# VHH binders against Probable cyclic pyranopterin monophosphate synthase (moaC): the designs that were tried, part 20

Target 1, 244 residues: Probable cyclic pyranopterin monophosphate synthase (moaC), of Pyrobaculum aerophilum (q8zyf8)
Amino acid sequence: MIVDISKKPDVFRYARASANADVKKCNTAVAAKAATVASRYLPFLHPLPLSATAWCKDGKFYVEGIAHWQTGVEMDVLFGVLVGLLGSGAVKIENLRVEIKQKQTTPPIIENVNTSEAPITREGDLVASAYGRMKVVNLDIVKNPVEKGHPIYAAQTAAALNAKRLCELLGGPCPSVQHFKIEIITSDSVEVRTFIKARDITPAPEALFSAGVALLTIWDMIKKYEKDENGQYPYTYISELHLD
Key: E = the ipSAE of ESMFold2; O = the ipSAE of OpenDDE; V2 = 0.75 times the mean of E and O plus 0.25 times the DockQ between their complexes.

## First folded at step 9 (VHH; framework vhh_gocatamig_d2)

Design z03 (from y06 with A97T; at its last look DockQ between E and O 0.68; V2 from the best seeds 0.00; counts 0 for: pae E 4.5 > 2)
Fold by ESMFold2, look of step 9:
Structure z03 (fold): chain B 244 residues (1-244), chain A 117 residues (1-117)
Amino acid sequence: as target 1 above (244 residues)
Amino acid sequence: EVQLVESGGGLVQPGGSLTLSCAASGFTFSSYDLAWYRQAPGKKRELVAYISSGGNIVYMKSVKGRFTISRDNAKNSVYLQMNSLRAEDTAVYYCATEYGEDYIDYWGQGTLVTVSS
């Protein structure tokens, strides 16, 4: 389900997300755009009129977003960071996290950081696999149905659908996916492995994307139970996401 | 106008039982998610149990099987039945409410539970 927010007041909702990645050029335009359309890809996100900006600094990639709306924007900006890094050619992403989430009655003061488009880069073989790991406070919750459905089953479905859709965001040629497989394990953390076989071009970015979408779908489904008393996520983040 | 009033705390022996209650007013109780949090001395406040407006229930691992959360929409009340209490359960217990999914909207003042011989 998409949680009922119809009675929440409109206030300014702000969030900033970041991740570490080894990229040569930062595709901040793709990141900002992806954040604004995140609800089309993460199945339980509320549509909202997001304004987003992105930048790189000191080995980190950032997205921040603001909306005057009934719900928070942290999942949207997390998605923006993921897609922006993939559009920048990242093959290893670490510590994808919400740095801060806020609400306020007056517009936040944010610096308008210029965005740029880098050439989209895609590398690797016509077979690809990826691994991702997410830290959570309430691991047992992932193993069982919650209000929004079963996190594992929803993540598997969202990942499979999204493996075919990254090229919509990046604008390049699309691999012809022939096979997709995903395995999600809950041990000390939430771990995901994806495998894609494709024609035309390497599905390496799609393997990473589908793994990331699986983790973000789980996060969104359990976030009510993960936030601290101040609405922040100090202990919930994607610690690593990389090709095998 | 919104009030959340916890009651039922006190001193109890290890292995004992206690029922916490939270009486709510000033909002449409049936539309809100309800939760119990606790804060032990020197520790962060942590979720104990969560019950959604639709009746979905989540427990922290440390209390699953020992604690039961329930709600009575007719009485605007949420309860926490605590069984097999341990010294580690000693904390101030807070009732909390949430509409939507971004922030806890209202907190109670807390009720102290002490588990000791």
Scores: ipSAE 0.316, ipTM 0.733, lowest interface PAE 4.5, mean pLDDT 89
Fold by OpenDDE, look of step 9:
Structure z03 (fold): chain B 244 residues (1-244), chain A 117 residues (1-117)
Amino acid sequence: as target 1 above (244 residues)
Amino acid sequence: EVQLVESGGGLVQPGGSLTLSCAASGFTFSSYDLAWYRQAPGKKRELVAYISSGGNIVYMKSVKGRFTISRDNAKNSVYLQMNSLRAEDTAVYYCATEYGEDYIDYWGQGTLVTVSS
């Protein structure tokens, strides 16, 4: 379910997310845009009027966002980082995490960063596989239904749906998906494996995207148990996301 | 006005048991998540146990199997049964509530639990 936030007052919300990736050119425009529409792709996010920006520095990709709304924006900016990096041609993403989340009564100061759009190129075979790992504090809760539903089943569904929707964010043609498979394992971490076969163009970005979406979906569903007393996520992060 | 009032803290010997209570008022108790936190001297406040409005429970790894969180919606109360107490459990324990899925919105004043021989 989408949590009822109707009784909560509007508050200035800020969050910054980041990840490490080796990319030649950063598609920051795509990242910022993706953050603003994250709720269309992550099933349990609230739509909200988010202003977002993105930048690359020293091999790290950042997305930050601000909203005056009833809920946090950390998942939105995480999503932005994911999509931005995919749009930048990343084949490996590391340490996707929330840098900071803030709730305050005064408008936060956001960096004024000019975003740029980079050409999106697809490389790879018509078959692609991806692996993702997420570190969580409370792994046991992932195995059982929570308020938003069952994290595993939700993630599987979200991943399948999103495997066909990345092109909406990146632009260009969408791979004609012929087969999609996802496996989620909970051991000492949350592990996701995706497999996609497409008819016409490489679904490599989609394999990464769907895996990432699965993990972020789970993260969103359990985030109330993962945050610390200050609303931060010091121990929760996607440690790796890469093509196999 | 939202109020959370903890009680039940005290001095207990290692291996002993203690039950903390938190009486809540000022909001629709059954609709919100509740949590117990603790803060030991010189340490950061940490989550001990969480119980959602739907009854889902999560425990800190270090207290799992020893502590039990429960809620009584009719009494607007949340409880923390602490068994097999250890010296490292010594802390001020706080009751907290969260509206929705955001920050912890309200805290009690805390109750001190001291585990010592």
Scores: ipSAE 0.025, ipTM 0.461, lowest interface PAE 4.5, mean pLDDT 90
ESMFold2 (binder alone), look of step 9: mean pLDDT 83; pTM 0.833

Design z04 (from y06 with I104M; at its last look DockQ between E and O 0.88; V2 from the best seeds 0.78)
Fold by ESMFold2, look of step 9:
Structure z04 (fold): chain B 244 residues (1-244), chain A 117 residues (1-117)
Amino acid sequence: as target 1 above (244 residues)
Amino acid sequence: EVQLVESGGGLVQPGGSLTLSCAASGFTFSSYDLAWYRQAPGKKRELVAYISSGGNIVYMKSVKGRFTISRDNAKNSVYLQMNSLRAEDTAVYYCAAEYGEDYMDYWGQGTLVTVSS
């Protein structure tokens, strides 16, 4: 389900997310744009009028967002970081996390940075696989239905749909997917592995994207149970996401 | 004025039982998700059990099978039945209420549960 927020007041909702940036040039324009449309890709996010900014600093990629609205924006900015790194050519992403989220009656201070953009170059085989791992406090909750549905089954569905949709965000033609497979297991963390075959155009970015979407979908579905008393996520994050 | 008032805490021996109650006022109780959190000395506050406005229930692994959360919308109350208590269940237990999913909107003052022989 998409949680009922109809009675929440509009206040400024702020969040900043980051991940380790293993890229030479940061595509921050793609990241900021992706954050503003995250609800079209992560199935249970509320649409909201997000303003977003992205930048790289000290080996990390950042997205922050603001909405004067009824719900928080942390999942939107996490999605922006994921897509921005893929648009920057990343094949390995580490420590994708929420740095902070806040709500307040006055507009928050936003980083004063210029965005940059570059088209993605697709290099790789026509068969690709990826692995992702997410740390969570409440692993057992992931294994069972919650109010929003079953986290694992929802993640599998969201990943399959999104495997065909990354090109909408990055530009260029979409790979013609011939086969998609996903495995999600819970050990001491949530682990995902994706496998894609495509014709003509490598699906390597889509293998990463679908794995990331699976993990973010799970996170979104369990976030009510993961946050601390201040609404933060000190122990929930995607520790690694990489091509095999 | 919003109030969440916990009661039912106290001293109990290991293996014993205790029922916590939380009486709510000042908001539309049936529209809110309710939860019990606990905080042991020197530890972070942690979720114990969660019951949504629609009746969906989630438990921490450490209490599953021993604790039962329930709500009574007619009495504006949420309960935690605690059975087979262990020393590690010693904590201040807090009632909390949330509308939506971004932040807990309201917290109680807490009730102390001590499990000791």
Scores: ipSAE 0.706, ipTM 0.883, lowest interface PAE 1.6, mean pLDDT 91
Fold by OpenDDE, look of step 9:
Structure z04 (fold): chain B 244 residues (1-244), chain A 117 residues (1-117)
Amino acid sequence: as target 1 above (244 residues)
Amino acid sequence: EVQLVESGGGLVQPGGSLTLSCAASGFTFSSYDLAWYRQAPGKKRELVAYISSGGNIVYMKSVKGRFTISRDNAKNSVYLQMNSLRAEDTAVYYCAAEYGEDYMDYWGQGTLVTVSS
């Protein structure tokens, strides 16, 4: 379910997310835009009027966002980082995490960064596989239904749906998916494996995207239990996301 | 005025049991998720147990099977039954309430639980 926030007052919300990736050109425009529409792709996010910006610095990709709304924006900016890096041609993403989130009564000060658009190039075979790992504080929570539903089943569904939608964010043609498979394992962490076969163009970005979406979906579903006493996520993060 | 008042803390021997209570007032209790947190000396505050307004429950791994969280909406109260207490359970225990998600909205002042022989 989408959590009831109807009785919460509008408050200025800020969040910044980041990840490490080796990319030649950063597609920050795609990242910022993706953050603003994250709720269309992550099933349990609230739509909200988000202003987002993105930048690259020293091999790290950042997305930050602000909104005057009833809920946090950390998942939105995480999504932005994911999509931005994919749009930048990243084949490996590391340490995708929330740097900080804030709630305040005054408008937050955010960096004024000009975003740039980079050309998107798809390289690879008509088959692609991806692996993702997410570190969580309470792994047992992932194995059972929570308020928003069952994290594993939700993630599987979200991943399958989103495997066909990345092109909406990146532009260009969508791979004609012929086969999609996802496996989620809970051991000492949450592990996701995706496999995609496409007819016409490489689905490599989609393999990464679907895996990432699965993990972010799970994160969103358990974030009430993963946040610390200050509402932060110091111990929850996607440690790795890469093509196999 | 919003208030969360914890009670039931104290000294208990290892293997013993203790029941914490939290009495709430000043807000629509039934609409809120409730949680117990604890903070041990020199450690960060950590989630112990969570019960949603819909009745879904989650536990920290270290307390699962030993602790039981429950709520009574008629009494505006949340409880933490702690069994098989261990020395590592020694902490100040806090009651918290959350509407929606993102942040805990309200916190109690805490009650000290000391497990020692």
Scores: ipSAE 0.784, ipTM 0.907, lowest interface PAE 0.7, mean pLDDT 95
ESMFold2 (binder alone), look of step 9: mean pLDDT 86; pTM 0.869

Design z05 (from y06 with F27S T28I; at its last look DockQ between E and O 0.93; V2 from the best seeds 0.82)
Fold by OpenDDE, look of step 9:
Structure z05 (fold): chain B 244 residues (1-244), chain A 117 residues (1-117)
Amino acid sequence: as target 1 above (244 residues)
Amino acid sequence: EVQLVESGGGLVQPGGSLTLSCAASGSIFSSYDLAWYRQAPGKKRELVAYISSGGNIVYMKSVKGRFTISRDNAKNSVYLQMNSLRAEDTAVYYCAAEYGEDYIDYWGQGTLVTVSS
């Protein structure tokens, strides 16, 4: 279910997300672009006119976005960070989180940062595996259906779909996926394991992407229960996402 | 605009029961998700139970099986039946209304629940 926001007034929405990763070149342009089309990839996001920017600083990748709309943009910018880092050749992502989320009636003051494009290099074998972990406040909620559906099943489906679509965001050829497997475990955290076999080019980025999308899908589905009294997510974050 | 007013708080012994009520004003009550939050002394406010406009319910693990959230749209009210109360349930309990899962839109003033022998 896509949440009904039809009766909400347009207000200025802002969010900033970040993650830690070791990348030599930051593909910030891809990040910003990805944020603006996040709703095409995360199943329960509202399409909205988002303006986004991205930057790297001190080993941290940032994406921020603004919209004058009826819903928040935090998931959009999270998605931007994920895709941006993948486009930057990241093989390990840490502490992917929402830094701040804001709602106001006046336009927010944001800094304009010039984005840059980096060449995308695919390295690795024709098989790839990825692992992701997300910390949540209410793990029990993930195990059962919520208003948007069952988080685990939705995440599995979203991951499989998106494993074939990363090339739309990064450019270049898409791996011919021959096999895709995903496992989601709820222990003390939400854990995702993906496995991809491709015919022609390495699906390593896709393995990471699908795992990340699975986690973000779950996050989106439970976010109304995870937010604090101020609408923030101080305790919900993707702690790690890496190739095995 | 929706105004929320909680009632039913008080002192109760461990193992006891208490029912909280929240009366809402406004004509669009049925469109709102409703929730109970609580804030213990020195702690952050936390979600206790949530009931969507569509009737979907979620509980915090710590209260699951003991607390029951319900709503009556005809009475513009939400309730929290609390059974098997524990000392750690001591907190100010807040009623909340939300539309669109972005922010809590309206808060009640809170009602104090004290569980003590």
Scores: ipSAE 0.890, ipTM 0.945, lowest interface PAE 0.6, mean pLDDT 95
Fold by ESMFold2, look of step 9:
Structure z05 (fold): chain B 244 residues (1-244), chain A 117 residues (1-117)
Amino acid sequence: as target 1 above (244 residues)
Amino acid sequence: EVQLVESGGGLVQPGGSLTLSCAASGSIFSSYDLAWYRQAPGKKRELVAYISSGGNIVYMKSVKGRFTISRDNAKNSVYLQMNSLRAEDTAVYYCAAEYGEDYIDYWGQGTLVTVSS
C-alpha cells in the first residue's frame, strides 16, 4: 500500500544519499532526473515535486533532493544514486546509504547546481547476473508481511517490472528481455541475486538495476521500522551491489 | 500539543511480567501508528513493537512471542504486555506516535524497566 499522507502539512524535505563506486565519468544529469521520477519505479513511493542535484567527489557519488511536500525524499535520492551510477558505467557499487534526512520550515540550501552527463556504454554478454547485499536492523521483519505487503514478494515483482525499464531513465535502445529470475535470501542480511537474458543488447546494467530496485523496495517497505529516533538510517544501507 | 505519558515500569525478577501503558494527554488521532522503543544504557534507541493505524503489528525478534502490543483508540492509549522478562530487557521504554511513516511525531518521557537476577 501507499501510506496515507493526506493530512500532513507541507514542509521542506531534504535528503542526501551517497555510494562508493570507481567511475571515471559521472552522469550527474541522469541521477538528478531519476530522483525526480523515482515514484514511477519504486512502487510504494508517493509522487512529489522533487528538485535534485548530483555530484561526484573522492570516489563517492551523491544525490540530494528537496521538496516542499507531505513526505520525505530519502528513497527518491537513493534511487537517483543507483541510476546515476549505472548511467556512469558502474559495475560495482558499495555503501549506498542515506547520509542525512531532514525536514524544516525554511528552504534548505542546495549546493553544486552544475550537472554533467556521459553516454552510457553497454559492455558485456547477453546473459548477465548481479548480486546485492543490504544491511538491516530488523531482518526478521523482512521475512513476514508488513502493512505495505510482503517485502520479498513485492521486491521480486518490482525487480521483474523494472528489469525492462532502465533504458527509460538512461536513454538509448532497450534490451529485449528474454528471461529474468531473482532470488532473495534473508541470512544475516538481505541478499539478492538477479539473472537476465536479453536479445542483441547486453542486459548487464539491468541485472544491477533490478537487484538494486529489489533492495530499495524492501527498504521502503520496512523503513518505518528501520529509522532511529531522529529519523535517520545509521544501520540500514546497501553494502554491495555488483555484476557476477 | 500532544504529550505521551508512560506508566507501569519498575523492578522485576527474571521470568516476571509487566504491563506498560502510554496515554495521550492531548488527542492522538486513530490514524497514527503507535510503537514502543527501548534504550539500554550506552545503546541506541531501538524498536520493540509497532502497531499501525490499520492494526498491523510488528515485533523485534528478541521479544516476539513474549511481548504483546495493543492499542485502544477510544482511550488514546497503547500498551505493551511484557512476559518472560530477561535481563537483556532492562532499558528505558518509550512510547511513540507517528503519522505517515516519515518521522516520529511524539515521544513519551520514558519509563524504566529493570530486570535483575
Scores: ipSAE 0.676, ipTM 0.872, lowest interface PAE 1.6, mean pLDDT 90
ESMFold2 (binder alone), look of step 9: mean pLDDT 82; pTM 0.837

Design z06 (from y06 with D33S Y99S E101S Y103S; at its last look DockQ between E and O 0.82; V2 from the best seeds 0.00; counts 0 for: pae E 9.1 > 2)
Fold by ESMFold2, look of step 9:
Structure z06 (fold): chain B 244 residues (1-244), chain A 117 residues (1-117)
Amino acid sequence: as target 1 above (244 residues)
Amino acid sequence: EVQLVESGGGLVQPGGSLTLSCAASGFTFSSYSLAWYRQAPGKKRELVAYISSGGNIVYMKSVKGRFTISRDNAKNSVYLQMNSLRAEDTAVYYCAAESGSDSIDYWGQGTLVTVSS
């Protein structure tokens, strides 16, 4: 369910997310755009009027976002980092996390960072698998229905739907998906594996995307229980996301 | 004015039992999910047990089978029955209420539980 926020006031909301990845060129334009439309892909996000920027530096990819709105923007900027890295050709992403989130009554001051496009290319096999691992504080909450529903079942559904939707964000030829499978297990962390078979072009970006969407869907559904007393996520992050 | 007032903490020997209570006022109790959190000195505040407005209950692994959360909507109260207490259960225990926002809406002041010989 999309929880009721009707009583919350508008305040300025800021968040910055980052991940480590080894990419030759950064598609920061795709990242910034993806953040602004994240609610179309992560099923329980509230729509909001996000302004977002993205950049890369020293092996890290960053997205930050600002809105004057009722809800925080951390899930939107995490989604932006995921999509931006996939649009940059990443096959391995590490430490996808919220660096900071804030709210305040005056507009935040941020550096003016212009985004850039990078080529979107697809090379690889017509069968792809991906693995993702997310560290959480409250692993047992993941296993049970919460206010928004059951995190694992919601994540499986969100991943399956999104396996066919990455090309809306990246452009170019879309893989013709012939088969999709996802497995989510909870042991000492949340682990996901995705498997995609496509007819004509590699679905490797989609395998990563669907795994990332599954983990972000779980994160969004449990984020209330993961925040520390300052509203930050010091121990909740996607530690690794990579092709098999 | 919203209030959550915890009581029932104290000193107890290992293997003993305590019941924590949290009395609520200033909001529609039956519409809120309730939780108990705890914080040991120098540690992060951690969720212990959760009960939704619809009655769904979740326990953290470290307390499952030993602790029981319950609520009484007629008395605007939530309880934590703590059995088989261990030294590592020593902490300040906090009552929390949430209605579906991005964070916990209300916190209590906390009640100290000390488990030692």
Scores: ipSAE 0.011, ipTM 0.483, lowest interface PAE 9.1, mean pLDDT 87
Fold by OpenDDE, look of step 9:
Structure z06 (fold): chain B 244 residues (1-244), chain A 117 residues (1-117)
Amino acid sequence: as target 1 above (244 residues)
Amino acid sequence: EVQLVESGGGLVQPGGSLTLSCAASGFTFSSYSLAWYRQAPGKKRELVAYISSGGNIVYMKSVKGRFTISRDNAKNSVYLQMNSLRAEDTAVYYCAAESGSDSIDYWGQGTLVTVSS
């Protein structure tokens, strides 16, 4: 469910997320835009007026966001990083994490970075597979229903839905998906495997996207248990997301 | 005023048992999920056990088979039965309530559990 935040006061919320990836050109505009509409894709996020910025530096892709609202924005910026990197042609993403999250009564200071849009090129076969791994503190929580529902089932559904929607964020034609399957395993971490077959266009980005969305969905559902006493996520992160 | 008040902590020998209680007031108890956390000296606070508003229960791996979380909505209380206690269980134990928000809504003041011979 989308939790009730109506009783919470508006405060300034800030978060920065990052990931490592090898990309030639960073599609920061797509990242920033994606962050602002993350609630349309991650099932339990609240829509909120988010201001987002994205940049690349030293092999890392960053997205930060600010909102004066009733809920945090860390999932939004994580989503931005994911989509931005996919829009940049990344085939491997590492260490997708929240670097910092803040709640303040005054506007936070953020970097003013000009965003740029890069052309998107799809490469690959009509079949694609992706693998993702997420490290969590409370793995046992993932295996059982929580307040928002069952993380595994929610993630599966979210992934399937989003496998068809990446083109809305990236632009261009959408692959005609003929087959989609996802497997989620909880061993020492949360592991996701996606498989997509498309009729006309390579679904490689969609395979990564759906896997990423599955992991972020789970993260969102358990994030209250993953935060430390300072509201940070020192031990929760997507360690790897890549095409097989 | 919202209150979560833990009780039942104390000194116990290894292998012993202890029952923690948390009495809640000031909010619609039955609508909240409840949890026990603990924080050992020099360590981060960690989830021990969780019971949802719907009654789903989850334990951390280290306490499975030894600890039992339960709730009594009529008494606005949550309990943690701790059996086969170990030295590594020594910590301040906190009860928490959450309604699905992005953070824990309410915390107790904590009760100290010391397991020592």
Scores: ipSAE 0.019, ipTM 0.390, lowest interface PAE 5.4, mean pLDDT 92
ESMFold2 (binder alone), look of step 9: mean pLDDT 86; pTM 0.866

## First folded at step 10 (VHH; framework vhh_gocatamig_d2)

Design aa1 (from y06 with S53E; at its last look DockQ between E and O 0.95; V2 from the best seeds 0.84)
Fold by OpenDDE, look of step 10:
Structure aa1 (fold): chain B 244 residues (1-244), chain A 117 residues (1-117)
Amino acid sequence: as target 1 above (244 residues)
Amino acid sequence: EVQLVESGGGLVQPGGSLTLSCAASGFTFSSYDLAWYRQAPGKKRELVAYISEGGNIVYMKSVKGRFTISRDNAKNSVYLQMNSLRAEDTAVYYCAAEYGEDYIDYWGQGTLVTVSS
């Protein structure tokens, strides 16, 4: 379910997310745009008027967002980082996390950075596989239904749906997916493996995207149990996401 | 004025049982998720048990099968039945109320639970 926020007042909400990746050019425009439409791709996010910006610094990709609304924007900016890095040609993403989340009555100051667009080049085979790992505080919670539903099943569905939608964010043609497979394992962490076969163009970005979406879906579903007493996520993060 | 008042803490021997209660006032209790957190000496505050407005329950792995969270909306109260208590359960236990999933809105003052032989 989408959580009831109808009784919450509008408050300025800010979040910044980041990840490490080796990219030559940062597609920050795509990242910022993706953050603003994250609710269309992650099943249980609230749509909200979000302003987002993105930048690269010292090997890290950042997305921050602000909204004057009834709910947080941390998942939105996480999504922005994911899509931005994929749009930048990343084949490996590390330490995707929420840097800070804030709620306040006064408008926060956000960075005014110039966004840049980078052309997306798809390289690779018509078959692609990806692996993702997420560290969580309460792994046992992932294995059972929560208020939003069962995290594993929701993630599987979200991943399958999104495997076909990355092109809406990045532009260009969409791979004609012929086969999609996802496996989610809960060991000492949440592990996701995706496999995609396409007819016409490489689905490598989609393999990463679907894996990332699966993990973010799970994160969103358990975030109320993962946050600390200050509403932060110091121990929850996607440790790695890469093509096999 | 919003209030969350915990009670029921105390000294108990290993293997013993305690029931914590939290009485709430000053807000629409039935609309809130409720939770118990605990903070042991030298450790960070951690979630113990969570019960949503809709009645969905989650437990931390370490207390699963031993603790039971419940709520009584008519009494504006949330409870934590703790059985088979262990030394590692020693902590200050806090009642919490949350509307939504962004931040915990209200905290109690806490009640100390000491498990010692």
Scores: ipSAE 0.882, ipTM 0.944, lowest interface PAE 0.6, mean pLDDT 95
Fold by ESMFold2, look of step 10:
Structure aa1 (fold): chain B 244 residues (1-244), chain A 117 residues (1-117)
Amino acid sequence: as target 1 above (244 residues)
Amino acid sequence: EVQLVESGGGLVQPGGSLTLSCAASGFTFSSYDLAWYRQAPGKKRELVAYISEGGNIVYMKSVKGRFTISRDNAKNSVYLQMNSLRAEDTAVYYCAAEYGEDYIDYWGQGTLVTVSS
C-alpha cells in the first residue's frame, strides 16, 4: 500500500543522506537525477517534485533534496546516494543513512548546485553476489505484515524487478539477467544477499543495487516505526553493502 | 485546538496490570494512526505499540503478548492494556497521533507508570 497523504498540506521538505565509499571519481549528476525519480523504483514511495543535488567530501557521498509537498523526501535522497555510488563505480558502501530530515515554512537553500558526471564502468564476472546489512530499532516488525504489506516479501519483489532496471538510471547496455536469487534474514539486523547470473556483461552493479533496493524497500515500509520523536533516524541505517 | 490527554498511569506491583487511556479532541480521530511511546529515565523515547487508522497493529518485541493497543473511534480514544508488568516497563507513556508517515503530528503530555515491588 502507498500511504494516504491526500489530506496533508504542502510544506517545504528537506533531507540529506550520505554514505561512505572509496571511489575514484564521483558521479554526482547521476545521484541527483536518481533521487528525482526514486518513486519509480521504490514501490511504496509517493511521487513528488524533488529538486536534488549531490557532492563528495572526505570519503563520503551526499545527496540532499527539497520538495514543497505532502510527504518527506528522505527515502528519495537515500536512493540517490545508492545510485550515485553505483554510477561512481563503488563496490563497497558503508553507513548509508539519513543525516537529517526537516520540514519548514520557508524554502530551504541547496548550496551545492553544481554536479559532475563520471564514466560508468563495469568490472567483474558474469556471476555476481552482494551482501547488505541494515540496522533497525524494531527488528521484529520486519518479520510481520505492516500497514504497507509484508516487508520481506515486498523487498524480494522490488529487488527482482530492480535487478533489470539499473541501466535505466546509469545508461549503457543492460546485462541480460539469466538468474536472480535473494535471501533476506532477520537475525540481529536485516541482512540481504543477492545473486545474479547474466550473459555478456557483468551484473556486479545490479547485485549491489538489488541488495540496496531490498533494504531501502524494507526501511520505507517500516519507517513510521523507526523514526524518533523528532522524525529522525539515529539508529536506522544500512551499515554495509558490498560485493562478495 | 488539538489535545491528547493520557490517564491511567500510577504505581503497580510487578505482575500487575494497568490500562492507559488517551482521549483526543480537535482533529478527525478516525483518519489518524495512533500510538503509545514510552521514555524511561535516561533513555530515548521509544515506540511501544502502533495502531493505524485501518486497524493494523505493531508492537515492540518486549511487550508483545503482554500489552494490547486498541482504539474506539466513536469515543475518540486509544487505549493500552498493560498486563504482566515488569520493572523494565517503568516509564512515562505518551499518546501520539500521526497522519500519513512523515512526522508525529500530536503528542500527549505523558502519564507515569512505575512498576515497583
Scores: ipSAE 0.718, ipTM 0.889, lowest interface PAE 1.5, mean pLDDT 92
ESMFold2 (binder alone), look of step 10: mean pLDDT 87; pTM 0.874

